# VHH binders against o26223: the designs that were tried, part 4

Target 1, 191 residues: o26223
Amino acid sequence: MKLLWTSQHIKVTVHIDGKVSKMDVLEAIKTRRSIRKYQDREVPEELIDKILDAAMCGPSAVDERPWHFIVVRNREMLEKIPEVHPYGAMVKDAPVAIIVCCDSSLEKIPGFWVQDCSIASQNILLAAHSLGLGAVWTGVYPLEDRVEGIRRLFSIPEHVIPFSVIPLGYPAENPGTRDLFDPDRIHLEKW

## First folded at step 9 (VHH)

Design s21
Fold by OpenDDE, look of step 11:
Structure s21 (fold): chain B 191 residues (1-191), chain A 121 residues (1-121)
Amino acid sequence: as target 1 above (191 residues)
Amino acid sequence: QGQLVESGGGLVQPGGSLRLSCADAGFTFSSYAMAWYRQAPGKERELVAYISSGGYTDYADFVKGRFTISRDNAKSTLYLQMNSLKPEDTAMYYCARGPFESYIDYYFDYWGQGTRVTVSA
């Protein structure tokens, strides 16, 4: 069952000029790419607010909403993130980064916070893309060195777990779209 | 925080029908999943029926098509149509409101006072 609809047919009008793209949800999902190069252009606070709003709209286990967000615009701090995150080199080039964290004290059911924060992180990516921004999910948890690095760098309390670092900016690259549909990953009724 | 108020319980003969209602005076009724629970004497409270904010429904195994859960968002009211009632259905029936948004199944943290259903010949 190859869906004849390839991502190639989705005209992603990435408005590079900061115009809020009216992407529908499917378009946003299908055309989103990790962006690691950014323009020397500031991201308006309004856009960050929208992104954070989206981040908080995802479901969570028993509605525990364990997520916290650190918005980082300070250049010095952005430049320090790569020191503790080996795959976070692009963060130093971004005008802003969002650090998604879990407050463990908000957990109602243990262990689901990873899913909760993942959902929040993905919503950040999708929202960013829909708004004409580029972003990339750089994983922090569950790698202890990264977790501790980010924790110390941002003075994050022990009960709060840094989960992901997501740099954002106007994209300075266009990786194109990919069709990631794989019918072999679909099983009907049974494996 | 709005109070859930159940009604519609009573005495009915086996094979009879009842319609339970739950009025939700709370905010954003339409955004919450709702459920009916019941507790028989000496037994634990158990799920009877579930309805999502979007209208998806699920039922306990013992329901076997006899009950129908529905909601009227405009009236902020939850319903349970119970048909073909059995003595085993005798219990206190509770309305429950779930969290705003959750991917955990059948979690509810807000309850009414209940309405008693007695099925007896």
Scores: ipSAE 0.021, ipTM 0.270, lowest interface PAE 7.3, mean pLDDT 86

Design s29
Fold by OpenDDE, second read of step 10:
Structure s29 (fold): chain B 191 residues (1-191), chain A 121 residues (1-121)
Amino acid sequence: as target 1 above (191 residues)
Amino acid sequence: EVQLVESGGGLVKPGGSLRLSCAASGFTFSSYAAAWFRQAPGKEREFVSAISWGGYTTYADSVKGRFTISRDNAKNSLYLQMNSLRAEDTAVYYCAAGPFESYIDYYFDYWGQGTLVTVSS
């Protein structure tokens, strides 16, 4: 049993059998932050499995579930990602990254795959946080240079669209907490 | 000036216990990962244990179950409780601090002068 502290000082207990302490869903959402600094520590495969399980639990348009996931642990490949992704510098410092992709051949309704992959990506972030990991969503789509860069780097077929790169690791920074509630963004019944 | 000062080393018999302390000064200790390394004569420095800025702990396999790392940020202090000591635990023990927790000494920027632990019958 290992005790982890998130950047928000949330205590997470990770068990050897892959079980973790419970985190309230609202707590996970409210306290999640982008983490771009990571410890020199491997992420257990069991945690990645849990994260990917969560990623696949989100809704999708007419249940098309178009998402695919590339799990990258190879150091050389991780170090190459920043070459094609200018804002992905932190990826080279992460022990693992997940690339979320869309298989267009699975798409049932045009255009909804962006929402589907976004939901999957967000679930990755929330699941990671609940498990005591830090992560950040680095956007690939819809920037063509990033899409093609990642495509070439990972030999992704043309019908598959890389959507996001999400580095993961045990957090090595504390961004602090923030309150993003804005009542001015809430409209009752009409604008 | 950044300083790490180890204490608590000494001579102990096999099966005995020691508690090492490291006092940090000159920087915000609570914002750093901290670790213990050790170096035996004629051997390379090796990782013993680390603790993240948030309190996550890790151990080398050779000391797991016997050693416990802890920190007191209010006192800017790092500790290593060593139980069931063995002859092979004989080494100079170093306290280290750095921005990231790591098993590799390269990632630690600040080091103490070390404290000698000798385990002998």
Scores: ipSAE 0.000, ipTM 0.265, lowest interface PAE 13.0, mean pLDDT 88

Design s5
Fold by OpenDDE, look of step 11:
Structure s5 (fold): chain B 191 residues (1-191), chain A 121 residues (1-121)
Amino acid sequence: as target 1 above (191 residues)
Amino acid sequence: EVQLVESGGGLVQPGGSLRLSCAASGFTFSSYAMAWYRQAPGKGRELVAYISSGGYTSYADSVKGRFTISRDNAKNTLYLQMNSLRPEDTAVYYCARGPFESYIDYYFDYWGQGTLVTVSS
């Protein structure tokens, strides 16, 4: 029985009128897209606070919570990020970016900080989307040139590792929705 | 101050039953997951049973079907009903508060002093 997954077009009506449409978690996950074009519109601090709150709510290895966040609104700094991040071109067009970092001194178990910061980064993306913002995960770690570039640019201490740069803004594009479900990737009990 | 006080331990014959209690104080009991651990002589501490704040339960394979974890939020009390006890169940049983959020494992922050359960003929 071929379960005809009728692609119900969840019309995410992004109400432009500042009313944070209550998006449920599944909707947020399914409809989230990387947004690389932004409106010439400032993001309220309240939204950033909510996003950061969400970023800190994810699990971490043995609850080590190694993450730090640099919130960047300075235009000069935003414009410099692409110089050290080749795939960060859109950052210069964003009103704000969040740099997710790991404080290695907070690690309790070595190596899991990547997962921790990934979870935090994903939560940023989901929260942003749920709040009517667009964002994109631009990877920094583990690319050494990017890590060092961001480190130098923001004077990040040696024990702190920049992980991702996430520009945020009101979206100026609509990439549409994707159906990424692949039953062939699901294995029952055994491979 | 957070306090967990276990009770109900004792000597029991194989096949017998015991009910352990853990009296919790100093925190909003209903907001926390709780767990029972045990430590047998010469062995490490192991998770026996877990109960979420919402009442979801999980058990170690060794005790599944024999032990039941429950909670009374009104009484701030955690319970472990132990049936069909076996000599290998002999251990100090600990009540624990938690877990901290972790994708690796469950980590608990507060423990009771424990109560000894001895299963012997």
Scores: ipSAE 0.030, ipTM 0.291, lowest interface PAE 5.6, mean pLDDT 88

Design s6
Fold by OpenDDE, look of step 11:
Order: C-alpha cells, then structure tokens, then sequence
Structure s6 (fold): chain B 191 residues (1-191), chain A 121 residues (1-121)
C-alpha cells in the first residue's frame, strides 16, 4: 500500500502587514527556502536582534559558543562581498548581511567549531524565515580564498575564522515548497 | 556567587528512602536545568538524573522507577527522592547546574560539595 503522501500545501500566509505570524518550529524548518532576491526594504534592527538571539541559542561543543557575528548594513561593504565571494552575488542586493565567525580562542575542543557555527547559521536562516525574511547561506569556510577574502575585507583577526555570509531581506521571490523527505535515507538499526 | 548546597544524606537500610535537597543561590534558578550526580567509592562520577527548567526529567537506567528528581523554583531548590535504596546506591551525591545544551557531552558548570548517602544493613 503506497502511502500517497498528499502534498498538503502548507499555505505559508506571509502576512504582508508586518504582523509576524507565529510560525511553529516545524513549519519554519519545512518551509524555509534559500532566498536570493530581496525587496528594496530595510530590515528593522529589532528583527536582526531577534535573529542574533536565535543564532546564539544553539548547542555547541561543551558549550564553547565560539561564534561571533558581523552585521553589515553598509552598502559599499555589501557590494564588495561578491568580489571575494563568487557565489555571494545576491549579497549586494540585500539590505543587511550577517557574517558568522569563529573565535578559535574560545574553542574548548578543536574542530567542533564548524558544527557550532553551522548550527548558529542554520538558526539564523530559520529565525529569519519565521520573521518573514528571506536569507541564504553562502559558504565561506572551508574555501581558503573566500576565507581570506572576507578576512581582509572586514579586517578579521587571524584567530577568528569567517564561516558563512548570510544576506537577509524581505523576499522578492517565492521558490515554493519542496518535499525533501526520502525514506530511502532512513535505516533501521543497521545500514 | 553561584552556590549549590546539598543536604539530606545519611545512613539508611536497604529498601529505605531518602530525600536529598539542593539549595541554589546566586543565579536565576528557574532558567537552568539541574542535575544530580553521584560518586561511589573507587568509581567515577555518574549522572543520576536531570531536570530541565521546564520540568522535563531524565534518569539513569539504574535508578529509573526508584528515584524522582523535582524542583521548586519558588524555593530555588532541587530535590531527589530516593526510594527502594540499594547498597549500590551508596555514594556521595552532588547537585549540579546543567546540563547545558551540548551535542558532544553533558556539560555542567557548578557543583555542590556533595552529601553522603550510605545504604547498609
């Protein structure tokens, strides 16, 4: 019996009227999409604060919380990011970007900072989406050219590693929903 | 300063009961998960039970059904009700703040001085 998963159209009612519809966590996860087109609209500081708060709420290795965040609103700086990040073209069109970094001096166990910063980055994406914003994870680490490019551009110290650049804005595109569930990727007890 | 002070330990016969308390101060108790650990003579410290800020509880298999962890946020106090005590439960019991959210290990940042529980006939 082929369980016909009826694609329940989760109507993400993007309430245009600034009322942050209470999106539950599962909805946020399931309906989140990478957004690379943004409206010519400023993102309120309050929303960025909420996003950053969320970014800091994830787990980390032995609670090392090695993450730092650079909030970029300067138009000139946003426009320079694509010069050192070839896949960051959309950053120039965003009203704001968050650069997630690791302070290596905060590491308690070497190497887990990648997971830590990944969790922080994902929380940024989810929080942004839940707040009616669009965002995309543009990877910096572990690509050396991108790491060094971002480092130089933002004068990031050597002990701090830029990890990701996340442009944010009100979405000017709707990629639609996707079903990523794959039962073939689930193994019971053994492979 | 963060302080955790355990009490309620003592000598008890097998099958008996004890209630441990941990008085917390120096932080917002209600915002933190709390845990009980124990260390038996010659053994390492092991997790006995923990309780989230919201009241979710978890137990070591060895104490499931016998021990109950609880908290009174108004009193800033953590409790461990221990029933059906066994000789193997003999240990110094420690109150700890945590676990903190970690994907690598249980992480606790503050401990009490401990209270001795001896189960002996």
Amino acid sequence: as target 1 above (191 residues)
Amino acid sequence: EVQLVESGGGLVQPGGSLRLSCAASGFTFSSYAMAWYRQAPGKGRELVAWISSGGYTSYADSVKGRFTISRDNAKNTLYLQMNSLRPEDTAVYYCARGPFESYIDYYFDYWGQGTLVTVSS
Scores: ipSAE 0.029, ipTM 0.287, lowest interface PAE 6.1, mean pLDDT 88

Design t41
Fold by ESMFold2-Fast, scan of step 12:
Parts: sequence; C-alpha cells; structure tokens
Structure t41 (fold): chain B 191 residues (1-191), chain A 123 residues (1-123)
Amino acid sequence: as target 1 above (191 residues)
Amino acid sequence: QVQLQESGGGLVQAGGSLRLSCTTSGLTFSSYTFSWFRQAPGEEREFVGAITWSGGYTDYADSVKGRFTISRDNAKNTFYLQMNSLKTEDTAVYYCAAPFESYIYGTSEYDYWGQGTQVTVSS
C-alpha cells in the first residue's frame, strides 16, 4: 500500500519545537516502553509515513512481506475499538492508531505471517520511540472474537487477518527505564 | 490516590460458591477494564478473568471458564468475581487489577493492584 494524503491531511500544521534528539539502535531498544497516555496533540503525517517505512523493512519468511496497514485518525472509529478489543481502551485517547494486517494471498510459507506481522509491529514501536512518540502493541490475533470484531469495524476482507492495533501519540507519561538482563536465561553450547 | 481493595475471601467447601468484590476509588470507574488474578504459594500470578469498560465483553482463563463470572456495578464503583463449583485447585490469593489496557504486557505494567484476598477451598 502507498499512502495518499488528502487535501485535508496536507493542511495539518507541523510545529517545530527546537528539540533535537539522537538515539542509537541499542538505546532505542533498551529505553522503549509501552506508552498508553498521550498528549492532545496531532501526529504529523510525515512521522506516520516514516514509521510505516520502517515497519516494511523487517525481515520476512521467504521475503513474503504479507503486511498491510490501516491508519486510523477518525475519533469515532478510535472510540469503537474498545467495544471489540477489551484491552484497547487507551486507543480512544490516542490521536492515531495503526492496524497491522496480513494479506493471506501474499503468504508463501504457511503460518510464518505471524512472525512477519510481529516484526512489523515491533518496528512500528521502535520507530515511534526513535521519533519522540509513544506507542503500545494491543493484541488481536490469535483471538478470533477480536479478529472478527476488528475485521467488521474496518471492513477488512476475509482473506486479510488483523494482527495488532497500535495506538500512538506524543507521550503523556514516562515510566522510566527497565533493567531486564537475566544471565540465568543464557546457556552456553547446551541447555 | 487510586486504590483497589478486595473483599469476600474466606474458607469454602469444594463444590461451594463465593463472591469476591473489588471496591475502587480515585479513578473514573466507567472508563476502566478490570481484571482478576490469582496466585497460589510458590506459583506465578495468573490471569483469571476480565471485564471491559463497556461491560460488553468478558474473558476467562480456561481453568475457570463456565464456573466463574465477572461483573461490574458502575454506581457502586465495584466489580465482582462470582465463583461457582469451587475446586481445591482454586485455592489462592485473589487480586483485582486495573491495567494500562494492554493484553500484551506483564503484570508489572498494570496501573493498580489490590492487596489480595485469600480463598481456601477444602475437600
């Protein structure tokens, strides 16, 4: 899918606040946190485009790249997501959400689309973080009630499977850094 | 100032019933999804059930499905776990929780937890 901006979206004013932030890959991975509280501030279309570009750069089984993305900015639609996703209440407060989908017609190797869409979802989270945004992965697949609820809500065809819903925005919380390294989970040569 | 407090725990015979309550304060009750968790001695805290902010969806662990029912009362800022056909393996400390509204995260990422209430099911 190629993003086509409407005249309404093109007119969004981007404010430059004079802040410069540079984050290397390891820092981005180590400092990314799930963000569920967002400022009442629009995310520029340019940043969404960069995030989706990063999402499509992930490795994919047999290079099948089965991912498609739905960008949701409509407040009424965002407010309906919690009705079909019990852990998605924060989505109604986000300025935008990305729905990661698999087009099963693009699948070359059975079942690996789950890994492909997981990679795309993680790239969205990392890219958002690197750009000064916050995001959280809310699960859809493999829970069939959520899959069908999201499918119905966004008119998704039967051969396309909604995988995750990722709300994002400028963060209104700072949960801080986690120390997760556990050497007991590392085995040398054998179990 | 957000607080969650469990009540209704106690001793019950196998096959019996018990209703747990979780009273909340300091949050906009109608806007939250609420969950119940339990923890037996020496085990990890496990999910039991959840109810969405709208009340339109409930989710349950396979081990309790068909026996336990979660419900909410927005007027009382309270949600409940009705436990029927109790088994000895249901013995645990039960916790109520108000998560950050994500099902892909560990228990450490939940916003608020109660102190826990002991449920003991005797044979």
Scores: ipSAE 0.000, ipTM 0.163, lowest interface PAE 14.0, mean pLDDT 82

Design t52
Fold by OpenDDE, second read of step 10:
Structure t52 (fold): chain B 191 residues (1-191), chain A 123 residues (1-123)
Amino acid sequence: as target 1 above (191 residues)
Amino acid sequence: QVQLQESGGGLVQAGGSLRLSCTTSGRTFSKYAFSWFRQAPGEEREFVGAISYSGGSTDYADSVKGRFTISRDNAKNTFYLQMNSLKTEDTAVYYCAAEFDSYIYPTDEYDYWGQGTQVTVSS
């Protein structure tokens, strides 16, 4: 079942009879777009919970699960994010943002936390899309100015590294579909 | 399986109030989100409002915002539509709908539907 983009409502369904989602995983992946315009509408807490649940379902190196999430709904804080994140202008227009962070004290193998937090961030995007929300991944790490800006703004401890800021909301735009398949990027058995 | 039954409909004067109830059968009431729809004669069914499974979130059509309120009582397996400041244009058959573990949005595809209850608002 294809979710139709409407200016006001998107169906979010979990079926009792074993159907996990109205949007299958391939559809979610293929139709997901970065959304930077949002409706003046609050995102239900239940949806955020589902998104965060999905964010924590990804694999991590040796199951280290180093991720933490800051859920930001405060308008003042949302409006301040663009001050330290030049490409985060849309955050001020979103009803909510999730900041994905790494607790370095949880890292078991150095360096894999970037992969772990990337997986979590992507799962946030996919889950949001499947739930009828729009989101965009705004990179924080590894840019030091953004890392420190977000750290300062949200009083993030030194051992915790902000990784991404993901604004979410009901979409107020429809960028359409894209086909990014490139057979030239596929190598069989060897380069 | 969940069965839904609407009640509380009737005739009311414009400006008046009415409270609809939707009672559900089954053991998993708390896992369902619920919505109200209405359909006037000759018109398409339209979304009225919804409440999440936790009750923490509600949504309403613009036409009823500020006048209608949805609530739920898990102990009674019942959710409600409180309708205040009723207008003649609110006249319709009102339906309740249920969806499992979701936040419900306007659609004709819900897991369960009630049979409907008539609401008539006179001038």
Scores: ipSAE 0.006, ipTM 0.281, lowest interface PAE 10.9, mean pLDDT 86

Design t63
Fold by OpenDDE, look of step 14:
Structure t63 (fold): chain B 191 residues (1-191), chain A 120 residues (1-120)
Amino acid sequence: as target 1 above (191 residues)
Amino acid sequence: QGQLVESGGGLVQPGGSLRLSCADAGFTFSNYDMAWYRQAPGKERELVARITTGGSTNYADFVKGRFTISRDNAKSTLYLQMNSLKPEDTAMYYCAKGLYEDYVSYMDVWGQGTRVTVSA
């Protein structure tokens, strides 16, 4: 007997005294998976705001914070992204994508922007997961064809470098968890 | 998509007890807040009890210590122990999975419900 289920987004205000526990940070890190299948369901703007807030909370080299974010909800644009990103097929199925970019004019020290934008991208993934969304990091930089493809598609200025495309949505798959701990990668005091 | 399946409903006399179960066959159970809702005929769906990923619990005012929500993450199962049941507790009881944010519960996945009838 195929059990029917319903997916409803019901907003219920509950007054709670004290701190409400959410997903633990270690749990979020350990259980996060790349999600490439999404429900036919819109992501509330409030969640995107929280995700972007998290994206901007990471450290950056000498606090340069070089990141910019393009939030893409337009269906036509989402469907075009796979044309310039061969491994971004899932983007067309997502209700929203965040493009993480670097404004090179904001760099104080050259080259650290990759780390800065990586941190921002990872925070997006973790925040999304903690909020019940699925996401995947699709790499743009440093592949020139993808960089220029995304640049042209979104009319991104030359001094701004698209770094990653992160589709987000309510997950329609459950890849499970992985144990990625490898003690052979840990060296004590010296190699 | 995740499926929630409720069980444990039935007919009981006033003052009786029931234990509802909700099995999660979908996504990682431990990652989500869980809640029980109920809907009586002609009434709106209302929150009965909520339990967060961290184990914090909240109850509706009408519960008055009669019900206990709990979760077993290892079994991916949510429970509602209902004691001292009253006729006014008669309703369809739904299991829901989602998140709590900014004093708002977002329930994204719902079961089909289990019927609880309290009658003499």
Scores: ipSAE 0.000, ipTM 0.222, lowest interface PAE 13.7, mean pLDDT 87

Design t66
Fold by OpenDDE, look of step 11:
Structure t66 (fold): chain B 191 residues (1-191), chain A 120 residues (1-120)
Amino acid sequence: as target 1 above (191 residues)
Amino acid sequence: QGQLVESGGGLVQPGGSLRLSCADAGFTFSNYDMAWYRQAPGKERELVAYITTGGSTEYADFVKGRFTISRDNAKSTLYLQMNSLKPEDTAMYYCAKGLYEDYVSYMDVWGQGTRVTVSA
């Protein structure tokens, strides 16, 4: 194994054959950070496939699985996303972005699609991190201007709702560590 | 609740330079993304520059390399170095604190602003 990228807080280990080693789930959760700066390096399709596979493995309400994914690699399109997403500037610098969408026609119970797509989005972030990539969740839904902007930009049908835009790439920053554990938020048996 | 206090504004001639500072108190500065905004008379407030906790920066299109946002976490201070100032840069400049690791980015704490006037 060779360390491809090393920081004080995040280590990316790559095998000699170029394969990135995965980390355990707790490590992934604890060490994941939003990454908004990326290397000038392409993300292999194999990694995207693994990330998407993970995205589809989460639970959904009554197993409705309403999610769709748009994988965007086109530079022109990536550069247009910030025009409709004020806080999506980093997307233009990413080699790839995943747009998570909900097909409302797949809903079995109304309203739970937000949780479904949230779970999918989080799984994308965790999977990306475990594979040595950096990502950030940029919120689209429920902000109507962003929803409509992304819809128009990617010609998304009316019954499909864009939910999140997640740029991905090899990390070119280290935001550091965070400790968010708060025992005051834990209640035993009752409030 | 934390507070932000801007300073460094003033009157400057076109082509001149200013360095704005934003000092924080009451929150952990290093844990937050920070930004500079400006509002010109009769215009909406607009983003000037953004800096992440990791030090990554973004700039508005109008900046064109003239401004540099930076932060000193030890001093809990945000800076905006403004060079090659233009009359169009005349505005009230605000520093703002972003949310920490949120999938929806907003600024939730604002300073009172510091006025920058660029005039011959």
Scores: ipSAE 0.027, ipTM 0.491, lowest interface PAE 3.4, mean pLDDT 87

Design t75
Fold by OpenDDE, look of step 11:
Structure t75 (fold): chain B 191 residues (1-191), chain A 120 residues (1-120)
Amino acid sequence: as target 1 above (191 residues)
Amino acid sequence: EVQLVESGGGVVQPGGSLRLSCAASGFTFSTYDLYWYRQAAGIERELIASITSGGTTNYVDSVKGRFTISRDNSENTMYLQMNSLRAEDTGLYYCATSPFESFIDYYDYWGQGTLVTVSS
């Protein structure tokens, strides 16, 4: 099966501070890094909207689109997230966080929601990066203590499963880029 | 709910033709690859034709030149035109879709099938 890489160069043009930033999809993917330090700068709502739009554009099992998003800007709530998420320390420093959730009632095929929400989460990261923001995926599911912690904190119904917490902000660090290509992980036709 | 409903099956003589239809609902039809399977008595279900969301078609050798898969996105319907039918084409025909866009490894959504019988 020839993976026809349809190189659809999706150019995202973002107008930030009067500058048009153009980043193609491959560049976004290749240069994205987890950002855990943020500037003391607010993220415009317009950017969050774009990010959420991107988050909803990913594929899902039989188009079930089980995802929900909680946008958190409240400083008190942001500061509480690390209390229930041991690796979420950076959330308190972010101007905004997106919590990706699954509504289990929307599942059409059991178990694929993890993939669906993963795709949504990754799209958030890529979109954020393309818009000049930094973000990091902090895993919630499948760790029960984190799931229940986030659930309680945000009063999330039982049928809705918090999946990830993604803090976002203008980056205050530049970790550089990595080449993660590994030809040894590629098998032709057979293992 | 995702639904696939096959129709158009019947009894035909060798050399005859049938057109199968698959009516789809419950998902964004235009964005998914679609497949025709068939299952003969005592034989495992086999993939016989596919059509991508982009319209690219593929066939197994046994049906090449005789069968044509097509789709109408406006009607959420896939078709299989079967010409020059042979006895070996007898079986239950299923339409299927992958649960994920561009994920070929999962053919988990099937209709109930439509029976095609080729007999003299």
Scores: ipSAE 0.000, ipTM 0.216, lowest interface PAE 13.3, mean pLDDT 87

## First folded at step 11 (VHH)

Design A16
Fold by ESMFold2, look of step 12:
Structure A16 (fold): chain B 191 residues (1-191), chain A 121 residues (1-121)
Amino acid sequence: as target 1 above (191 residues)
Amino acid sequence: EVQLVESGGGLVQPGGSLRLSCAASGFTFSSYDMAWYRQAPGKGRELVAYISWGGYTSYADSVKGRFTISRDNAKNTLYLQMNSLRPEDTAVYYCARGPFESYIDYYFDYWGQGTLVTVSS
């Protein structure tokens, strides 16, 4: 797997109907939906590289950056994921999945890795969306049967904790968005 | 409180049609994804059809082309039009409410009591 990095400023790029377009970050956040149906179309390695670059840009507790990512494209492996992760059934139909993991040997302050991996997982969702892909976060941690099943399936070491499985691909559905803003959740100065 | 009440089940001959309804109350119906599930005797519950809050639909392979899910947000009602019914469609049919967005897959947090559909001679 070969990454090409340049020193030039690179804007977020969106692929829509064969065109490359720039998506505003607030638009990406407001319009992202969980996508569970994908076209029978490969996702280029270049896009996965951009998504993982974005995943690693998030903050982490004391800059510990405890995350590791497993990129799964092998058809037989993708088809086995639902056997140990039952509500990840759409993963078998995805062209690729990313498993977000915590390497506990990289923790500097115990117990904050969940926040760290959540940040990386959400960045994957947003980056995928901005690139014209659809994705869904399927929860693994803290469900022990899922954690152990995924660890076993992918030969993940004991000190590494699988956190989430994120299938992605070019979307074959558009479930729509709505305004979720709720002013009653906002408290000024005090509760 | 959240209530989902199914109706429209009954006995029908193979090849016949039925329309199921689910009356929803106690929540903002238009803000939720909805689904129909069914449970045949001695089997687990099976997802039959799904409709997002925005109107996107999907179906189990076993019912594609025969069943149509729809919603009327003004009437807080979910529908399942069932055509070309077969004996294998015999089951209790449940209306289910799902969240708008969840990282726990297809989690449906409220269920109706169900309505029995029997397809036989």
Scores: ipSAE 0.332, ipTM 0.653, lowest interface PAE 2.0, mean pLDDT 87
Fold by OpenDDE, look of step 12:
Structure A16 (fold): chain B 191 residues (1-191), chain A 121 residues (1-121)
Amino acid sequence: as target 1 above (191 residues)
Amino acid sequence: EVQLVESGGGLVQPGGSLRLSCAASGFTFSSYDMAWYRQAPGKGRELVAYISWGGYTSYADSVKGRFTISRDNAKNTLYLQMNSLRPEDTAVYYCARGPFESYIDYYFDYWGQGTLVTVSS
């Protein structure tokens, strides 16, 4: 995939009440919700480029950066994903999905690729939200049936492991507020 | 305390209809995913229908086109409209609360006591 946009500084702006406002990182994190219903509206390529740029900005073990991304816009392919991914039913309704994969040949330390791809996946979610899109993380790895299903569907080589499928689109559902802070999960100096 | 209480089950003839209700309390209902499960005699519990906090719905293939899951957040109530019922739909139906956020699958942390639906001529 050819990226049309690259930037060292991503402007995080959201249209609120007809005005463009910047969303700070804490706001993005706190207000992000899984979105599983999407408008019948295309996502501009520019936004996908920004999201992918953000996906590649996270840290990785010893900077191995093992991630690859498959951008799926083909309607037929989007509709086939739920056949191999039961939790991915909403993918068929999304205008686009990103499949996050690991190239095992790039892994330098075994096992850390899961963390690397998780960071990339979360950055996709946060970036999408900050840009006014909705997304949801649908786990593929480590469920073997889903891994192999996605692998076959997209002809992914054996050394590449599909990790997550993330459908994206303009939200067609309105998120509620949440407070997940739990002080009982915080331990000072000792357990 | 989180509570889920199912109602609306009963005996119905094939082709008939039932509407199940699940009254939720003890949590912010509108913030949670909800689902209906069922367990037939001698079988495992299976997902029947799912509805997200935002209203996205998903159905088991066996009930698509016949069952409708819905929610009334103002009433803290989950519904399952069951039409064109078949003998194979006979089961105890359970209401379940989903996780606030999940990236894996449909996992639920609270269940009701269940309501029996019997479809028989």
Scores: ipSAE 0.023, ipTM 0.417, lowest interface PAE 5.6, mean pLDDT 87

